# Designs tried in a protein design chat: miniprotein binders against a2bj90. Part 195

Target 1, 235 residues: a2bj90
Amino acid sequence: MSRSARRKTSALNTVLRVVEVFASIQGEGPFTGTYSVFVRLAGCNLRCPFCDTRYAWSLEAGKPLGVEELVEEIARYEPSLVVITGGEPLLQRHPLNSLVEGLESLGLRVQLETNGILPAPARDEQLWRVYHVVSPKDVPVRVPGAKLHPSWVDYARATGRAWFKFLVANEQHVREVAEYVAKLGIPRSRVYIMPLTPEKLDMKELLELHSRIASLAVKWRLNFSPRLHLLVQLP
Below, E stands for the ipSAE of ESMFold2; O stands for the ipSAE of OpenDDE; V2 stands for 0.75 times the mean of E and O plus 0.25 times the DockQ between their complexes.

## First folded at step 23 (miniprotein)

Design VB4 (at its last look DockQ between E and O 0.95; V2 from the best seeds 0.88)
Fold by ESMFold2, look of step 23:
Structure VB4 (fold): chain B 235 residues (1-235), chain A 84 residues (1-84)
Amino acid sequence: as target 1 above (235 residues)
Amino acid sequence: SEEIRKRAEEAIRAAQEALKEVIERAKKTGDDELQWLAKLAKIYLRAAARAFQKGDFDKAEFYLDLALQIIEEAKEMLEELKRK
């Protein structure tokens, strides 16, 4: 059997627990505004009090999907970007690498969203070549159990394919982020601050919070991430 | 759990009273930064109260703590402005 045929057979035998697949725009981070298909994987190793996607916390929330079936479903959307998110996608690391292989074989660009607790990709993983937005939850929001794995800093430096995104409410939080990234040696060009937006903000409040955090980003010479999907009312 | 709920409810009510005073005083100052702090505290305290009513006590505690820190910052700024 050829290498190509073996790979396709192996993809059919590999399963991911998937909560949802849908098209929207990427509203956060360096790929903001890109027409995307989101693949939300089940399971999370954190219980963030501010989490907007609590329905993905449990592995039982996901349905089992074969990787090849999932690749075909994603391809039908004709996405410009495939965003793999969750819960915490790296809890399903092995079949996730198979999914990435299938998506890359179709020339699809992939971005992963992770809380950074599990290690960065190894050089021999398909995930090595994927773009990563790492959202540490140990600073400033200090979620219990959160800890950025140090390999993400080395990975970002070696590949240029990782960025670090932090939820902030005010300047005190931004100061804490600045101190944290300086200690870890994360260059500010890879750092995004993003507004901590609770539910049920009216549009005026949402815009003003964005404006204030964006002004802080300029003041502290950090990148700003919107939550664009909230501003334009997309999922 | 009932004692925790009662303490959280008391803390939210106390924060709501403190915030009402901070909002009124901030408006009188005309200071943009102080008025923003008051509004920001209102945003997070409202989120805490809403989460509490839904029984999401982890979310309520998180936003309450954040709101209280901002209220304290605003009160300190108000006292500094009075000394001028």
Scores: ipSAE 0.846, ipTM 0.923, lowest interface PAE 0.6, mean pLDDT 92
Fold by OpenDDE base, look of step 23:
Structure VB4 (fold): chain B 235 residues (1-235), chain A 84 residues (1-84)
Amino acid sequence: as target 1 above (235 residues)
Amino acid sequence: SEEIRKRAEEAIRAAQEALKEVIERAKKTGDDELQWLAKLAKIYLRAAARAFQKGDFDKAEFYLDLALQIIEEAKEMLEELKRK
């Protein structure tokens, strides 16, 4: 294989399909309230009926962006955290490892948002070092084709850098989450429940729903994730 | 198909009627939890109706099914409160 062919294949592993890059407050999970740059990657392996980011489902919805250029763009925001989200970021696993390497070289903290269908990071991946919020889509709300990959439980146990965030509507959903995490041996301290919020919910209904689900989190001894960005009207 | 659309519209209407009855009964009990379930069902049923109006039938079905489950939970709670 010629030196030219190896350079072209290395260049392909340095391009991400990016939908948007923006600064905001992390509204969800263990890093709620953190000033963050969000990198929304294109492409998803699911079609969740309740998805609020449907525009990111197609890989073609993303602009091709070089990892180096993206690192420079992120760094200009001086973020306290870089949140990599999208459809499913792990569909772009190879260039994503390169992105993480670039961000970590600048001393930036990185959090990944994933649906947990694809395998957890291996020890030799740059992704092994970052924080992960896994959002299973098989419990309590069942999306066709969703199944939590078991390696995420092992990763969480080995590193302490993974949390599991579940969408819930009522106490029955919270019960199903509690049973599911108990069966998988996931510590309750790593579990977040979050309100299943439809689009265009009014602020009064949104606040009441947050209050009801937070009360269930206390009752069931689980962590609560707000949708803080919706409450404070940020992106 | 037009038949699928019609069936979905009929299902949403039936759920709206069932929810109306639950809301009326819930107001008479004064039970906070039951009143919340009725509000919750209303939130999701409204989401279903909006999705349906946009032609997003997967989203409409998803939120309709969720609303129906909560309506049924509220009905069960109403029957338990009558036996007390």
Scores: ipSAE 0.857, ipTM 0.941, lowest interface PAE 0.5, mean pLDDT 94
ESMFold2 (binder alone), look of step 23: mean pLDDT 84; pTM 0.796

Design VB5 (at its last look DockQ between E and O 0.91; V2 from the best seeds 0.86)
Fold by ESMFold2, look of step 23:
Structure VB5 (fold): chain B 235 residues (1-235), chain A 84 residues (1-84)
Amino acid sequence: as target 1 above (235 residues)
Amino acid sequence: SEEIRKRAAEAIREAQELLKEVAERAKKTGDDELQWLAKLAEIYLRAAARAFQKGDYDKAEFYLDLALQIIEEIKEMLEELKRK
């Protein structure tokens, strides 16, 4: 297949259902603190009870937006990182690969956030070359149907471009995470634990919860993820 | 149904009463970890109550279950201290 035919097919499948696009700071995971543009895609294959972005669950919540227009909008922010999130972005995998191609052609760094139920990128996908933060929802909090696809562990080992992030409330949860990652063969250096923060905590409570989970991260030799945007009151 | 919602509201109320008892026992020990766990259970129970009042019953049950598990953890730790 010619390059021209591939581009024509990509153009026909270059519409994404987008809930919102906004600039902020990446508050979680390995890129914490980075000036980012967030692209929240519509649709999710889970109905997590603790989800704070329920407005993105339905594909109909997203507005259709052409990939070329979206790339131009993102570029105007001059981001240091483009964070693709949602719902579950991999539900729109084909046009998402087109978006990644456009962003990478401009030299923009891309990170995807996923619940890991759908398979990791194949080597011939544009998504193969971007960073991924995978948040399994079957441990320690248990969401029905939330089984991590095993390809994510293989992908992380092959590329070094994936990390695994878990919401935890206490040490019992951290123990469950440690057992889970050990059984799956996920190295500790790729694992983040993050405080499970309900809405509208006061700052004292938010800081204490961060402190307690960070101490557990040190004790269990895991990486700690803050929810920095909450601490600095950004979206 | 209304009956199910009434039972859920009572479950939250019962958990609040249980937490008050457990938190008082934790405070009497002077143990920092026990007192933190009591505060953590309170945080999640408040989240459950707020979610319930907003009609978000899945979120309410999630945080209620978390609070109850933390309360049980505190009770186990208190029993361990009693046997010393």
Scores: ipSAE 0.846, ipTM 0.930, lowest interface PAE 0.6, mean pLDDT 91
Fold by OpenDDE base, look of step 23:
Structure VB5 (fold): chain B 235 residues (1-235), chain A 84 residues (1-84)
Amino acid sequence: as target 1 above (235 residues)
Amino acid sequence: SEEIRKRAAEAIREAQELLKEVAERAKKTGDDELQWLAKLAEIYLRAAARAFQKGDYDKAEFYLDLALQIIEEIKEMLEELKRK
């Protein structure tokens, strides 16, 4: 392979397709309430009908951004956490490992949001060291083509750095989650249920839905994830 | 197609009529859970209708199906209450 081909392959591992970078409060999962910089990556391997970030589905919706430039941009916000989200961040796995390396070199904590379809990080990846919130799309709401990759269960057991977040509407959905995680041997302490909220919900209805799902979380001995950003009207 | 749009509009109307009947029955029981489920079905059915108006038929179908599942759950619960 020529010196030019090696330079082109190294350059491909240093560019991400980024939709947006913004500071806010993490509204969901185990880090709820944390001052965070969100990096929304472009491209998704699903087309969830209920997705609130449909604008991120296409890779073309993102701008190419160098990893070094992105690390510098993130660092200016002085975040307590960097949240990597998007469509599906693991579609950009190679440059994403480089991003994580850069962020960790600055002492920044990183959380990944993923749909869990792609394999969990291997031990030799920089992604192995970060936190992961896996949002399966096969239970209780079934998105075509969604299947949790088994390696996420193994990763969760090996590292303790993964949680599983499920969208639920009612008690039947919570039951299905409980059965599913029991079958997979996922500890209940790593499971979050989150209300399935449609867009433009009235604040009173949003709050009542949160209350009802939180009560079900207690009843079923599962963790509750709010949609805190919707409740406090943050991005 | 115009035919898909027509069928989706009909399905949403039928679900609205069904929800009205079920919600009236749920209200008569005085049961808080049944009344909540009726309200939940309404929330999702409104989401379906909004999606339909925007031409997002995948989202409309998704929320319609979810509303219909909750409506069926309410019906089953109402029939169980009549047997007690």
Scores: ipSAE 0.856, ipTM 0.940, lowest interface PAE 0.5, mean pLDDT 94
ESMFold2 (binder alone), look of step 23: mean pLDDT 85; pTM 0.820

Design VB6 (at its last look DockQ between E and O 0.96; V2 from the best seeds 0.88)
Fold by OpenDDE base, look of step 23:
Structure VB6 (fold): chain B 235 residues (1-235), chain A 84 residues (1-84)
Amino acid sequence: as target 1 above (235 residues)
Amino acid sequence: SEEIRKEAAEAIRAAQEALKEVIERAKKTGDDELQWLAKLAAIYLRAAERAFQKGDYDKAEFYLDLALQIIEEAKEMLEELKRK
C-alpha cells in the first residue's frame, strides 16, 4: 500500500460533520450550570419522536470541518467544558477521538452526550478519558431500535466518568427507571431523571413540570436533571 | 394517507373529550395529585395536536399515547377516591 493511500485514509479520520458550534450554559446532567461550548455533530441512529434536534438527524445537515480547525474554533470561546452532542456523536467515532485528543492537549474538559446504543469507549480510545452522559432510549420511553449497550455499565464502574439520564413524564416512568437501573446494577448516584418537555411549553407549565419531577427524584432517591437552558431561555 | 390523518384526528378528539371529563371530575375532588395528572395530560395532548397540525404523525402519536396513559391513570385515581 503506497504512502499516498495511508495519508488519504488518515485525512478522512480528521474531518467531522458538524451542525453547529455555540457557547452557552450546560442545562442538563451532572455539569448543569457550566459555561460550555457545544459541538453538535450530524447524524443519528435513532428517530426519536420527541427529539428537539431533528435537524441534526442527517449526516448531510452537517458541514465537514477539520479537527484542527474545530479545536481552534472551540478554544477561542475559552470554555469551562466542551460538550460533544448532536444526533449521535459516536457515529463519527474515529474523528471524534482525534477531536478529543486535540481538546485534551489544550487542557480542556470534554463531556460526551450519547444515546448509549453504540459500545462504550475502549481503554485505547481518547474517548476513554472524557466524561459521558448516556441517555438510554429503551426505558421508560421506548424508541424502536434503542437498546443500551452493556459496555456502558462496565465503563461507568471502571472509570466513574459516566452518568445515565432518563426522560420521564410521571411516577410510573420514575418507577421503571428505578427498576431498570437496579436490574443493571447501576448505582442511583449515577442516575438522573429529566422531565420530558414538549416543544413550546408555557413557562408556568415548564416550571410546574420541573417541580413535580424533582419531587419524584427526591422520593425515589435519584438525581434530578433540569432543562436549565429552557428555564433561563438560552440555547 | 388521508385515512391515517382521519384516524389520528378522531383519536385526538376522543382524548380531548376524555380529558375534559377528567378535568371536571378532578376539580370536584380538590385532590392536588389528580389535578396535576389532568394538567400533565393536557400538556402532552396539546403537543400531540401541534404535531398533528404540522403533519408530524409520529410525534403526534407519541404524545397522544402518553396523554392517554396519564388520562387512564387519572381515571383510576378518581375511582379510588370514590371508594374512600
Scores: ipSAE 0.863, ipTM 0.943, lowest interface PAE 0.5, mean pLDDT 94
Fold by ESMFold2, look of step 23:
Structure VB6 (fold): chain B 235 residues (1-235), chain A 84 residues (1-84)
Amino acid sequence: as target 1 above (235 residues)
Amino acid sequence: SEEIRKEAAEAIRAAQEALKEVIERAKKTGDDELQWLAKLAAIYLRAAERAFQKGDYDKAEFYLDLALQIIEEAKEMLEELKRK
């Protein structure tokens, strides 16, 4: 490739559109309670009506940031876990793989949050070795255009590094999730149900909803995910 | 947009009326699950109302549909308890 084309390709592979970087506690899924740095990437391939991070939908909402600079910023927090979220982080797959490489070279543990529409990592990608929490959006409420890519189930079985998390309101939703995961062959041990918590719930309502969904998780032999950051009032 | 706003407002008012009836009937039964369903419907209906006031009609419709589903679930349980 020409010198100019190589520079343009390299710049595209090493720049991410980033909405925000902040420290908090991972409040959801298998790593609940871990001191984490969150990296919210811009752009999403869905427009979920219940999305609480709509400000990350547009790619233009993100500031362009070099991967090297981003690694340095993340490292300053001394995190126990780096959570890459968004929007949908896999829309920026190429520079995301570069970010993962930089973070892993520092010994930092990485978790990605994805809606699972784009394929699971290939074996030759840096993303192959990180942890993934996959949140399909075609169940229990069907979001237009949402369809879990089947490679995520294969990836989870092959690596043990993916889990599936579903927002639920009630037992009917849990039944729908149970049918969905059985149909797709997703092991129950990899499935989390999490309370669908609208904005501005008071603490009593938040606790009651958590209690009811946790009881359903036990009844249906599924894992329970809190929204711990809401309970302890962290971002 | 104005048409959608008016339809949403009417649907929310109808859901509020249905919820009032479910709350009263659930209270009379003393049934824990029925009273929880009434509370849950109230949670999502309030979320729909809040989204509506902010002009977020997609979010409003989503939570309204959830609330209505739960209200219907509660009504079915009330009929089942009546037969017992």
Scores: ipSAE 0.833, ipTM 0.926, lowest interface PAE 0.7, mean pLDDT 91
ESMFold2 (binder alone), look of step 23: mean pLDDT 85; pTM 0.817

Design VB7 (at its last look DockQ between E and O 0.96; V2 from the best seeds 0.88)
Fold by ESMFold2, look of step 23:
Structure VB7 (fold): chain B 235 residues (1-235), chain A 84 residues (1-84)
Amino acid sequence: as target 1 above (235 residues)
Amino acid sequence: SEEIRKRAAEAIREAQELLKEVIERAKKTGDDELQWLAKLAEIYLRAAARAFQKGDYDKAEFYLDLALQIIAEALEMLEELKRK
C-alpha cells in the first residue's frame, strides 16, 4: 500500500462517530457510584421500545472525532472510569479498539456497555482487557433480533471481566432471568437485575420499584443494580 | 394506521377499567404482594398511555403488554387466594 493509502486507512481506523461526552456518575451495574466520563457512540443494531437514548440510534447522530482528540478530551475530566456506551458501541469496533488503547496508555479504567449481539472481544483486541457490562435484550424483555452472542459467556469465564445486566419488572421476569442464566452457565455472581423504570416516575414510585426489585435480588441471590442517576437526577 | 391507533386506544381504556377492579380487589385482601402487583400494573399502564399520547406506539404497546401480563398475574393470585 502507498504512503497515502496507508494514511487514509489509518485515519479510518482512528475516527469514531460520537454523540456526546459528559461527566457523571455510573448509575448502573458493578461500578455504580463511580465518577465517570461517558462516551456515547452513535449507531445501534436494536430499536428497543424502552430505550432511553433513542437519539443515539442513527450513526448520523454522531460527530466524527479523531481518537487522539477524544482521548485528550476524556483525560481532561480526570475520570475514575471511562464508560463507553451508545447506541451499540461494537458497531464501531475497530476505532473503538484504538480508543481503548489510548485510554489504557494513560492508565484510565474503561468499561463498555453492550447489548451483546456482536461477539465478545478476541484475545488480540484491546477490548479484551476492559470491563464489560452486557445487557441482553432477549430475556425477559423480548426485543426482536436481540440474541446474545454465546462468546460473551466464554469471555466472562476466561477473563472474569464481564457481567450480565437484565431489566426486570416483577418476580416472573426474575424467574425468566434465573432460568436463562442457568441454562447458559452464567454464575449468579455475574448477574444483575435492574428495575425497568418508565419515564416520569415520581421519587416515591422510583424508590418503591427499586425496593421491590432489590428484595427480589436478595430472594433469588442475584446482584441488584439501581438506576442511581435517576434517583439523584444526573444525566 | 388509524385503525391500529383506535384499537390501541381502546385496549388502553379497557386495561384501565380492568385495573380499577384489580386495585380494589387487591386492597380488600390486605396482601402486600398483590397490592404491589396492582400498583406496578398501574405504573406501566400510565407509561403506555403517556407513550400513546406522544405518538410513540412501539413504547405504548410494550408497556401495555407488560401491564396486561401483570394484571393477569394479579387476577390469578386473586383466584388462588379466594380458593384458600
Scores: ipSAE 0.846, ipTM 0.928, lowest interface PAE 0.6, mean pLDDT 92
Fold by OpenDDE base, look of step 23:
Structure VB7 (fold): chain B 235 residues (1-235), chain A 84 residues (1-84)
Amino acid sequence: as target 1 above (235 residues)
Amino acid sequence: SEEIRKRAAEAIREAQELLKEVIERAKKTGDDELQWLAKLAEIYLRAAARAFQKGDYDKAEFYLDLALQIIAEALEMLEELKRK
């Protein structure tokens, strides 16, 4: 293979399809309240009926952005955390490893949001070093084609850098989560339940739903994830 | 198809009627948990109706099914409260 062909293949591994980059507060999971830059990547391997970011489902919804340019853009915000989200970020796994390398070289902490369908990071990937919040879509709400890849349980056990976040509506859903994580051998300390909030919920109903699910989290000895950004009206 | 749309509209109407019964029965019991289930079902059924109005039938079906599950739970609870 000529030197020219190797340079063209290296350039393709340094471009991400990005929907949006913005600064806000992390509203969900173990890093709730952290000043964060969000990088929403384009493309998803699911079509969740309850998805609030449907505009990110198509790869074509994202603009091509170089990893170096994206690292510089993120760094200007002076974030306490970089949150990589989107549809499914791991669909862009190769340039995503390059992005993580760039961010880590600046001493920036990185959290990935994933649906857990694709394999967990291997030890040789830059992604191995970052934090992961896995949001399974097979329990308690079942999305067609969703199945948690077993390697995420192994990754969580090996690194302590993964958490599992489940959408729940009622106590039956919380029970199903408790049974599921027990069966998989996921420690309860790594499990978050989060309210399944429809769009355009009023603040009173949103607060009541948060309160009810938080009470169930205490009852079932699970962690609670708010939708803090919705409660404080941030992006 | 227009037939699928019609059936979905009928299912939402039937769920609204059933929810109305649950709400009225829940008010009579004074049970907080039952009143919450009725409210929760209302939240999701409104989400289903909004999705349906926008032509998002996958979202409408999803929230309708969720509302119906909660309505069923509320109805079971109502029957348990009658036996006490």
Scores: ipSAE 0.856, ipTM 0.941, lowest interface PAE 0.5, mean pLDDT 94
ESMFold2 (binder alone), look of step 23: mean pLDDT 85; pTM 0.817

Design VB8 (at its last look DockQ between E and O 0.96; V2 from the best seeds 0.88)
Fold by OpenDDE base, look of step 23:
Structure VB8 (fold): chain B 235 residues (1-235), chain A 84 residues (1-84)
Amino acid sequence: as target 1 above (235 residues)
Amino acid sequence: SEEIAERAAEAIRAAQEALKEVIERAKKTGDDELQWLAKLAEIYLRAAARAFQKGDYDKAEFYLDLALQIIEEAKEMLEELKRK
């Protein structure tokens, strides 16, 4: 490859399409309660009817940001965790590996949020070293075109750095999750159930829904993920 | 299309009527779990109606189907409670 081709490939690997960057508390999954900077990447390979971040579905909804500039912006918040989310962050896999490298060089912890449709990180990727929360969209709620890539089960087993988070409404959904993870050989200790909350739910109904799903988590011996940011009225 | 909107509106109305009956029956049993299912169905049916009003038919259909599933679960539970 010519020096010009290497410079063009390096330049393409250094720009992310970013919707927003903000500091808050991680409200979901194994890092709930952690002071975090959220990086919401643009573009998604799904169109979930229940998605609360539809504005991130198009790649064009994101602004192009350099990886170096983004690392500097994140570092100014002094976060305990960097959460990379969006539509689907792994659509920007190449510059995302460069972002992870930059953040890890500063000693920052990184968590990725993904729908699990795209392959898990390979051993030679910077993404191999970070934490992953995989949110399958094929069970119990079925989104057309959603299928968990098998490599996420292998990645979880090999690294211990993956968890699986499922949206649930009732006990039937919790049963379907339990059967699904048993069939795939995912340990229950790596499984989170989270209440499926519609937009503009009042605080009383939101709290009751959390209570009911948390009780089901205990009954089914699964981990519970709150929507803590909704309960404490943070972004 | 107008036809899709009309069918969705009719389906939401039918679900509202079915839910009203379930809520009234659930109140008479005093069963906490059944009363919760009725309330849960109401939460999702309200989400369906809000989505419909915004012209978001995919979201309306999704929450309507979920509400209908919970309504059927509540009806099954009502029939089990009558047999005890």
Scores: ipSAE 0.858, ipTM 0.941, lowest interface PAE 0.5, mean pLDDT 94
Fold by ESMFold2, look of step 23:
Structure VB8 (fold): chain B 235 residues (1-235), chain A 84 residues (1-84)
Amino acid sequence: as target 1 above (235 residues)
Amino acid sequence: SEEIAERAAEAIRAAQEALKEVIERAKKTGDDELQWLAKLAEIYLRAAARAFQKGDYDKAEFYLDLALQIIEEAKEMLEELKRK
């Protein structure tokens, strides 16, 4: 076998700590509506007050799974998109690159969700080739410890494979996002605003909040992200 | 601790009192955006109260601070309308 093939085999024997694997619809961002398999990795470098997936914060929350086994499990769903999320998936960067290699060898499209604190992929990483939805948590929601690594802007410019998604409650938040992305040089075509939805909203409230934030997206010439899975009651 | 919980509970109750008045005044104006701000503050204050009841004080503080910012914005708009 070639050196390249031996490297692939060794990488596929690495282990990821995985909280859950499930099929659903991607409800947020540029791939909204796509039949997807979600892989939730354990561990997070933030403690967002509004986090809906607190059970994924600790690395110990995940079960160890070999990358090759995980690729086979994912493939059985026949997904149109594989969404790698968490916690913060980049905390498990090395085995994550191995997972991406395995998924790409099967022709599967991959999207990563990240809070953007850790650096963007390097050119020689498998992650370089996948799609990224980066959700900075420093503006407008101001989570302690959050800060977007500047390499994500360079990566987005170089590859066209990153988008930036922000939770917003109102127009003041949208103004803060607009100022933030302008300062960083992030083009508005790469920016999504998404409603900040607490637990237990009834459907009327959920729809009205979506409507108000969507109107702000139009007003400010930004993209709008729904939380479609909430509207259609999917995980 | 009990002291932190008691202060948080009082802050939430004070915000609920302020919001009740803002909602009533906003409704009387008939202004759509002002009524939405009042409703939005109610949504987040309810989230704060629910988080507090579950002992999630970080979430409660986050949503309380957000609700208070929106209540203050609504109050400023109400004062502006009175001056006209």
Scores: ipSAE 0.848, ipTM 0.927, lowest interface PAE 0.7, mean pLDDT 92
ESMFold2 (binder alone), look of step 23: mean pLDDT 84; pTM 0.800

